# Miniprotein binders against q8wwc4: the designs that were tried, part 9

Target 1, 195 residues: q8wwc4
Amino acid sequence: STEEKPQQHQKTKMIVLGFSNPINWVRTRIKAFLIWAYFDKEFSITEFSEGAKQAFAHVSKLLSQCKFDLLEELVAKEVLHALKEKVTSLPDNHKNALAANIDEIVFTSTGDISIYYDEKGRKFVNILMCFWYLTSANIPSETLRGASVFQVKLGNQNVETKQLLSASYEFQREFTQGVKPDWTIARIEHSKLLE
Key: E = the ipSAE of ESMFold2; O = the ipSAE of OpenDDE; V2 = 0.75 times the mean of E and O plus 0.25 times the DockQ between their complexes.

## First folded at step 3 (miniprotein)

Design T2f (at its last look DockQ between E and O 0.16; V2 from the best seeds 0.00; counts 0 for: pae O 7.6 > 1.5, pTM E .540 < .8, placed apart)
Fold by OpenDDE base, look of step 3:
Structure T2f (fold): chain B 195 residues (1-195), chain A 84 residues (1-84)
Amino acid sequence: as target 1 above (195 residues)
Amino acid sequence: SDEQIRLLAEALKLILYMVKELAKELGSPEVAQKIKNLAERAERLLQELKEALKNGDPETVERLAEKIIRLMEEIEKLEKEASK
């Protein structure tokens, strides 16, 4: 009885070498340091990125399901209104492609961090997060010009043809004394789906 | 304030560290050289800042803070150029 050595499924970490521009990486880390230094000593860009990833997965799923009422506390009102119009007009396959499961997120990058003061002296921090995720939704290749088609075997599943999609979510927080310390989503962009 | 200066010094240290790490990973000689140049400037500014702090020279500290801000702006500019 030849004990078949369990083939170590090399999780082909598809290093989607989203070559985060090394300069962008440095800039992001510097700005994250500034947030820590001036606004919140408990701020961690790593923890924030993980939370943002979870928020993205959750919000994108709710968007795909047209559950806009459940997003009122998470997404800025103006953004949610615009999304409601855009998402409801999408074909079902495009709606389904909005959803990103946590396990389908291949890469997360911190984009731009903006720190700004308004005329009233309120302090805001915006953090743009970029996500790359695999969708099983059947989107015509013509609509997704430049989408890389990957044959991905996730776990014990059959080899499925998946398309790589990207989304950008901007998270905003006000750092004013007495204001609730909540991050809200101030911008949502799904490349090729929500144009 | 002394606290602001300390924070700027820490930021410079972080920049320097990150730049050095990036330089190791970069395969492009041109980008590597730009990063090296930025690292060298950051090191010089950090050293000057340490000296100014030891000497209690607030004017020099302010001048160095401005140079640090300009360095950050240059980094941001290089990023924008590299993304084109």
Scores: ipSAE 0.014, ipTM 0.341, lowest interface PAE 7.6, mean pLDDT 76
Fold by ESMFold2, look of step 3:
Structure T2f (fold): chain B 195 residues (1-195), chain A 84 residues (1-84)
Amino acid sequence: as target 1 above (195 residues)
Amino acid sequence: SDEQIRLLAEALKLILYMVKELAKELGSPEVAQKIKNLAERAERLLQELKEALKNGDPETVERLAEKIIRLMEEIEKLEKEASK
């Protein structure tokens, strides 16, 4: 009732505030504490987040290049199998938009942390990371309904058009005794590009 | 100070902020009473956390983390009800 604005402006407000949900931010910080307290005294959510940002840039570039063989040790097999068909069917400009240059990732956040045990007592932690990045890929605005388009001027005559896109990568690690400590990407979503 | 203990203190301060913001959004007397209860509980948890930090009592800090989680669950229920 306060102000009637387009949905695009509301999404931009969330980006400039730096949080998608303040309650979720608190929840993830508490769960990070629990990982430290019960699973790994060397765990740090800030250190993990920086590593996840690097992994996102690397994996998204390989994905855009359809280098699925190089992704087999980084991405869960079932996820990669499902992604192959979706990615190869994309137009080249959409494929290029998947790649996130590390210096054009303008915002990262921890979307969710899940701590759980399966029916065999194996211990798992899933951490969902959300990334917002700029792309110079030529994507028609018709395809990316609701996406923001930014005009970037460099010099007097140079007008660059960039789009702000988002992606969510879910990282999974098994903490069961005797299991190699390694993070695998268990879910990949690129909003508006991959459903 | 310990990074993890600092994170708990930040979480509790954010809980107080969220409770105040939720109170501004809701006008129901039932919800207002629940918000007041949540604010009082958050204040007590903050004082207990400050004491546990001062005394170096890590077992108490872990118990406080569980209480903070329960408080977050109650806030989530209230937020869900408020955003109908």
Scores: ipSAE 0.014, ipTM 0.376, lowest interface PAE 7.3, mean pLDDT 72
ESMFold2 (binder alone), look of step 3: mean pLDDT 71; pTM 0.577

Design TPR10 (at its last look DockQ between E and O 0.05; V2 from the best seeds 0.00; counts 0 for: pae E 8.7 > 1.5, pTM E .768 < .8, placed apart)
Fold by OpenDDE base, look of step 3:
Structure TPR10 (fold): chain B 195 residues (1-195), chain A 118 residues (1-118)
Amino acid sequence: as target 1 above (195 residues)
Amino acid sequence: SEELAYKAAELFEKGDLEEAIELLKKVIEIDPDHVEALFLLGFIYAEQGKPEEALKVFKRALKLDPSDPEAYLMLALTYLELGRIDEAIKYLEKVLEMNPENKEARLLLAEAEEKLKK
């Protein structure tokens, strides 16, 4: 009778992604309130965050596929040009690792909100969103120093080794009368991939 | 106190404003100088359409940290909500005196000045 050693429930170390300092959270909420109060009465940080998550998933997938023409309306021209050069030079495994599926996004946070006027008196709001997502792309651990490797069993599937990646997308909108009320991506950063 | 403050923030994010307020009051009872709790409490009062209560809380926060631009901004915002434009401008000008490049203060000042002209 081979005593099956109780499989030590690997305590999924919930990497408590260090909740940003409560101060930063409050600050972000205050700024969100300011947007609502003075710029857009329909603005919701919750709705924005959900939309940003969807945008991230979509844009990151298109980037991984080098479909830059499909991003022209979503990403600032200057950013897209720089990304085209960087992404095309990436190894295939790194390109694949850019893609985040919605279901692979583990955590989403609002990093920073900035409200500013330019020299012409135009009003802008920038919202930095941070995403943490799991990739199945085989990236050498040396390249991903400090990336946590997670063994994730998704449903009835075999235990897959996934790596946790992060990305930051900055969304910008102009709040000037007569300007189209569209959010554009003004900055894209993928840690360890687009350095 | 920090754990309670975090819990209050979570409740706030869920829309449980009343429970959040209750927890924040407990935090402030334990630590009367808990600035983050004061800010969040003031913020919640403002969202609840209780600008007078928000004003009291923000004034308390400002007394604790007279250099905090956020406190001045929240006060100014609250005064604008109350239609007290002159008071709002006063606090915004103070922020700009400390930091002429404070973008939030410039925005609010522009709004305040526009309201004053109407």
Scores: ipSAE 0.020, ipTM 0.306, lowest interface PAE 5.6, mean pLDDT 80
Fold by ESMFold2, look of step 3:
Structure TPR10 (fold): chain B 195 residues (1-195), chain A 118 residues (1-118)
Amino acid sequence: as target 1 above (195 residues)
Amino acid sequence: SEELAYKAAELFEKGDLEEAIELLKKVIEIDPDHVEALFLLGFIYAEQGKPEEALKVFKRALKLDPSDPEAYLMLALTYLELGRIDEAIKYLEKVLEMNPENKEARLLLAEAEEKLKK
């Protein structure tokens, strides 16, 4: 009946800090503040993150359907060219696993934010977004080694097996004066499906 | 209370934020001085874009455990999100009292003071 509060206290802190590190959260918010202060007074990391979630759901669906024409204005040309070959060569079940329904994106996190200038004086911001989503796609366990498997109860005793997958999308915007304020996806990674 | 807080952290890891919040509120109802649950709840509120709710629970948590300079940074950033620059400066100065070499606090303080000046 002896309670080990010190060990349980440390374990809880390690889980929270390991998954959502407060120091990384602070560094991300500092960079978001700098974007707001010096680049765009209308910028909000919260609003950006919600838009990025919507973009991920939309783009991943279009990728799974091989609708590359609709991605031309959303994804950088070089990235889309490389992705077209990779996605087209995937088996149908792997293509289906690319698509993330907005309601099945269970976790979104902001990764690194890069603020930089190129040698022409153009101002850029890159924001890495990481998404975790559930899929019912029929993926053999051999190809998704290490993937988490979840069971979802529907009805009285029905069960549906879903797999948890992750993807990373890097968004880029040029903040140079006079340039339209559009975000372009500069990198797409779908863990275990596209690398 | 620790078991429920741990379960809430697992739900947060899975992205089940609404359920994690409800468990954390239950933990805090059972133990109003549960520092880890208050910090986790505040962090979740901040990630949801609810800085006023995050402030309330961060301030409670910091009063109970005033030794963590990262918590002062979280408060300062939350005040900046709310446009309360004077209050953010107060907490940034506290971080620098604890660790004068904290680069994040020095950067934020300089920028916050320039914003206040302008």
Scores: ipSAE 0.013, ipTM 0.246, lowest interface PAE 8.7, mean pLDDT 73
ESMFold2 (binder alone), look of step 3: mean pLDDT 81; pTM 0.735

Design TPR12 (at its last look DockQ between E and O 0.83; V2 from the best seeds 0.00; counts 0 for: pae O 3.4 > 1.5)
Fold by OpenDDE base, look of step 3:
Structure TPR12 (fold): chain B 195 residues (1-195), chain A 104 residues (1-104)
Amino acid sequence: as target 1 above (195 residues)
Amino acid sequence: SEELAYKAAELFEKGDLEEAIELLKKVIEIDPDHVEALFLLGFIYAEQGKPEEALKVFKRALKLDPSDPEAYLMLALTYLELGRKDEAKKYREKALELYKKEGS
């Protein structure tokens, strides 16, 4: 009587990616409307989110490679200086885990939008974007407390073990007449990697 | 109330504006001080070409948070839709004043 070992139903822990509080989504939509109404008639939160995703993939890759000089036009100087120190001190596996391939980005959300005026009457918009991405970098589970390990079969390849990571990038733009209409990254956070 | 507000936002995103309004009214009935539900409801009324209803809702939101520059901006936009340019200017100027205070 060969006891058939019970197939452990791998409970696919649906990581309920904590969808941002639905209220935050509403607030984000209203603020996006306000940007369109008062600052830029060409502004689309959908187009912005796609562009932010591409920027995140590019910037995160350059960070992983320690190519800080190539980030000077994309990232605020103060942020880039702090990142240079933090990233340079990271182990190679942690550096590699900073890189998000666009195809490995599982989820993108708009966190918060802020609109403010400085004392000089300059208008600024900040948009916090949150990204969840898969990494193949081997990071010890102890370092990544609460990172979910996924077995992902990419196409016909062997089942690879990937870890879900998150990053938050804040994009800033000045809406002053005569200022270049460029978005810059004013904040970078990689949870568990850049503490 | 938050779960209903979420569902209303999802319906809004799908273009189901009538159902979203019904849910938001329920949220506001449960929580009369739910500012985000008031804002979304006001926004939907504005999109439906109901600026008078939007105005009423945004004025209610402004009473709850009289320091919110976004409430003043939404009022300004609604007054513009009503052709009331002087009131729109007044509320826009107030919003800009508040944004300057937040950035100082």
Scores: ipSAE 0.053, ipTM 0.554, lowest interface PAE 3.4, mean pLDDT 81
Fold by ESMFold2, look of step 3:
Structure TPR12 (fold): chain B 195 residues (1-195), chain A 104 residues (1-104)
Amino acid sequence: as target 1 above (195 residues)
Amino acid sequence: SEELAYKAAELFEKGDLEEAIELLKKVIEIDPDHVEALFLLGFIYAEQGKPEEALKVFKRALKLDPSDPEAYLMLALTYLELGRKDEAKKYREKALELYKKEGS
């Protein structure tokens, strides 16, 4: 018995890799090493990525339900303010498509790591995370970068048509000495849904 | 040349460091100004405990892009491994200066 989910995940990885710049892997690995070497000996990009995936599933679900009060500790205030207006204006099918079930996130990649200091000498690290996920929501396909349609068996009992969507979440942490080590989501983009 | 650099990155991710080095040397022979290949080669040398080789490669990368703060940080770590603390401090401070320019 061959599982269709692993086969569809493999095809999805091929599509995503076709859009990724190969050199970005090298730079991202070196930047992650430098965070470990200079900022935090407990930092691990693998552990960060696992946590970011869980945060994406949680935040995207709360966004789809318009539960903005529950997002205030996770998402930067100015970002959440802008999102409230965009999300409440969406049709219900678009709102439903925002939610990503953790088991339906088929690919995660690190897009960019940024290290910088502001004018006050505070030091920051931003990590862009990109997620590809399957949804059963009824979203009209669009031309150029339209969603791929997949047939998925649910436990070998049902076949369901799903669309592939992507989202980008940028995480930010201040590494200034004495500051509490918290990651905040500083940017949220859902392709074709919040554009 | 870029296809060879991609293959070397895959070997690096799998932990096949000696094979990655040999392929990176080929990339650099074809394109001596390939900054990303120089960076990866230097990083691998540092991981292998070969700071003298890493130093040479990172210095080449820095000449090609003297405004790259990551190159200064890697060079600082390489000098520190060689026990040359004054040079390490100088290069680390240059990198921090460059990061402040990007932030401001």
Scores: ipSAE 0.357, ipTM 0.748, lowest interface PAE 3.2, mean pLDDT 79
ESMFold2 (binder alone), look of step 3: mean pLDDT 79; pTM 0.692

## First folded at step 5 (miniprotein)

Design a1 (at its last look DockQ between E and O 0.84; V2 from the best seeds 0.00; counts 0 for: pae O 3.8 > 1.5)
Fold by OpenDDE base, look of step 5:
Structure a1 (fold): chain B 195 residues (1-195), chain A 104 residues (1-104)
Amino acid sequence: as target 1 above (195 residues)
Amino acid sequence: SEELAYKAAELFEKGDLEEAIELLKKVIEIDPDHVEALFLLGFIYAEQGKPEEALKVFKRALKLDPSDPEAYLMLALTYLELGRKDEAKKYREKAFELYKKEGS
């Protein structure tokens, strides 16, 4: 009885060489501290990043389905209008590639944090979040110049060819007394899909 | 220098403040204009209850980037810790002036 040695699940260390510039990481941490210090004592960049990841998965799925009415409370009106025109004109494979499942998100990074005051003295914080996710959508490699094609073996299933895509979502919140403490998406960029 | 700054940030996250300071000092010796290392060093000094050391470091960072509103905010906080309310107010007002320009 030849005991088949359990095949060591090669944890494909996807070394997502997220070139997170260490400098940008430090800057982001400092800005996150400033948000906590001056705007919201309950602010956590870790909790925010997890919430942003969930929001990205949800919003990207709704975009792929052209469910723009369900995005009215989540996405800034001007952005949603522009997206409606761009997304409706996309081929179906590109629309499908907009959707990111939470389990397909391989990397999340905090990009830039900006703090600004408008002319009315309203205080805003913007946080740019960057996501890298795998898509099973068949996008021509020519359209995805520089997209890394990964062969991912999910468990005992056949090797699926997945493409690594990136998206950037900017979250905005107003820190004015009496304003509802909601984050809205003020910018959406899907590299190579919404260009 | 960037690798050392990253390692210093990791040490800071773990609470190894003394070792983080030592690495940041090395980064600043290699790159005197490393603004982020200066900011983190200033922040760590403030957390250690060393506001005078923090003040010196933040002032150095501000000389490198005089348009950085975050530098002015950190200075304002440090002056508050020192009980210097008038200077704190001045630097806070300057930070908010800069933030208005960035949002315009």
Scores: ipSAE 0.022, ipTM 0.465, lowest interface PAE 3.8, mean pLDDT 80
Fold by ESMFold2, look of step 5:
Structure a1 (fold): chain B 195 residues (1-195), chain A 104 residues (1-104)
Amino acid sequence: as target 1 above (195 residues)
Amino acid sequence: SEELAYKAAELFEKGDLEEAIELLKKVIEIDPDHVEALFLLGFIYAEQGKPEEALKVFKRALKLDPSDPEAYLMLALTYLELGRKDEAKKYREKAFELYKKEGS
């Protein structure tokens, strides 16, 4: 109840660090280096992560608004078809909780990176990005078991409560020579909202 | 040992390479099978222009996990830095064979 900023940051940091696996952090960093070294000298995990954050904010808003036709260029067709039914069936408060405003994304992490060839020798990289964001959507706390609730001071004496949610977006790009450098979202998970 | 490996990675990010090496050597002494510490140590050696030392630790990582394509790629880069292009090509091709196997 003290509402001090250091206490809220400590709680947020503890929750986020609990999902940051130190064993995988080192391997992910090495894989990002290897993409640069072997696949594309223009690749930067820092630049990718910033673009992925922008894509998450944009795509999550469009999902919350059920504007699936606008997602066809960004999300793999098969994934988008599966998402239409799940998102449309959500209660409005759950739909609203999908949307992440860019300035409310409090933590972004690079998860697993997958490098592989398919049977035709095409080179693929999948990058899993995890996003942690605050929402003021009216979600029952029982539905979001494990989610953190934060008090944010607004104005002189107003206090706004927000919940911390997470989402995972997997981005895929073909690095085969001669192929356009396009990233497509190949998987979308919003923890506790989309199952 | 995982906590120490994480701290070593933070030191590396800050550019405190000698301190990171000291910590990673301690991790490997406590847990000789710590593949991620071996990888990061090899990284740092390569960055310092010590490809001979990097080769040693990347080869240890390969012995611990012979099916690890990242180990083969790091070895290939290390051999290339040593001017040993035939070995670099061989290890790079092995890595991509393994990536094809993991992808299916």
Scores: ipSAE 0.383, ipTM 0.755, lowest interface PAE 2.5, mean pLDDT 80
ESMFold2 (binder alone), look of step 5: mean pLDDT 80; pTM 0.727
ESMFold2 (binder alone), alone request of step 8: mean pLDDT 80; pTM 0.731

Design a2 (at its last look DockQ between E and O 0.05; V2 from the best seeds 0.00; counts 0 for: pae E 8.2 > 1.5, pTM E .783 < .8, SAP 70.87 > 70, off the site)
Fold by OpenDDE base, look of step 5:
Structure a2 (fold): chain B 195 residues (1-195), chain A 104 residues (1-104)
Amino acid sequence: as target 1 above (195 residues)
Amino acid sequence: SEELAAKAAELFEKGDLEEAIELLKKVIEIDPDHVEALFLLGFIYAEQGKPEEALKVFKRALKLDPSDPEAYLMLALTYLELGRKDEAKKYFEKALELYKKEGS
């Protein structure tokens, strides 16, 4: 009876230390508190960040597939129009590199939170979320200046060379009485891919 | 207490640090476990060059939420400001450990 030693799947926990400026972190926390205090008592930055991560994975996958019609309710019309032109012109390897699976996202950070009033007295909250994810897409290193190439051994699989990419998604919500409480993506940036 | 904390946050954003501190102290008197007020107060003390006062407040916040990596980060930074590099390193390592757990 050969005791199969449980292969300790050393999940190589890649710690992407996003050095957020501590001051920016405190400002973000304060602004999150202000959202909770004045706009939405059910607002949680933690829950929002998890939802944003799921939205990023979903939207980035649809972008990689050029499924722009499925993004009309999720992404601001002006942003989606600009993305359609940019993404369709990308090489296939760059399109594939836009996709992030949830399991490939190694770090999520809250960037900036903006609370603003428009000239009509409408209240808006914008939350910039930053994501770092691993791609298996073969992108020339010259195009990815400053992408850290990581050799990641996922479990018993061969050492795959993965590249660390970043994306920034800005989520916007209007906090006006009678307006549908939906978050929309108001900005999408994929560093080195959508330049 | 929450309304006062929100007003203190607004005052902080306007740069009125003295009035913000006064309101935050009132919040903490009403609700000793108000984590956000403690964090903001600690931060303001640090910005005012009062790292010992900041340290006391952040240690209190950390007792309320010992799983908050950010509390450890703030402590680490405060210890660094005090020239206490060994304690700073310890709390940075703890923050990193917690961030690893949240991403897993």
Scores: ipSAE 0.228, ipTM 0.661, lowest interface PAE 1.8, mean pLDDT 82
Fold by ESMFold2, look of step 5:
Structure a2 (fold): chain B 195 residues (1-195), chain A 104 residues (1-104)
Amino acid sequence: as target 1 above (195 residues)
Amino acid sequence: SEELAAKAAELFEKGDLEEAIELLKKVIEIDPDHVEALFLLGFIYAEQGKPEEALKVFKRALKLDPSDPEAYLMLALTYLELGRKDEAKKYFEKALELYKKEGS
């Protein structure tokens, strides 16, 4: 009668293009409704996702330019400190590949939403956002093992080769009464470049 | 309808796929434009190895919003499962075009 779902097979289907599994997609929408209902009547997952996409483009560009001072109010201090060391050690072409132009972010998904208390009793919401973007950066093919390569037509007959990369940014906001409602980036991962 | 969709998602998590499908069909009967229910139903059909049924549902989502890049992406993935690589490429490229348009 009832059989356990092939979770591994299902997740493989969803992650071919960085896509979340179907049940996670539905659960994410339910959690977004709960944030709206109990924490912020102005919250919209669609509006958040658009803002997160803009933040990703902005932050990733600043990272690629090593402008860490400008990231201090956006990214958690501990995370930024670790990123400084990783980013400055990268070759210039790898640094350039970190930057995502807003126009070249081809896929955005919400990975997970967490609602929890920390050890001090503060209430937090974490939202994981996953981004897939195209880059023209000249990255050796052996470095990008498993990455997809696409040809994109520019103009009438020009063809440009671009590489598809992914990144995950986790956003965190404290909902404790009296705390300013600011989102901070608590985790940054750029697959194949910063792992 | 959203409460029924949430219960359908719970049933899907448990592996009770046929009951989840019936609840999602009921959600769609109540709200024919319920995009989340259409997507979950399509995912369940794909998981059951029924990509032809998934195609129908994702095409319905496309009719509701012909500019929705997610609908084209789901169609592309479904065509890949069917082994129809040329159709998959077509819909993937359209999804990519629409994602770029949203960013511009």
Scores: ipSAE 0.013, ipTM 0.185, lowest interface PAE 8.2, mean pLDDT 74
ESMFold2 (binder alone), look of step 5: mean pLDDT 81; pTM 0.739

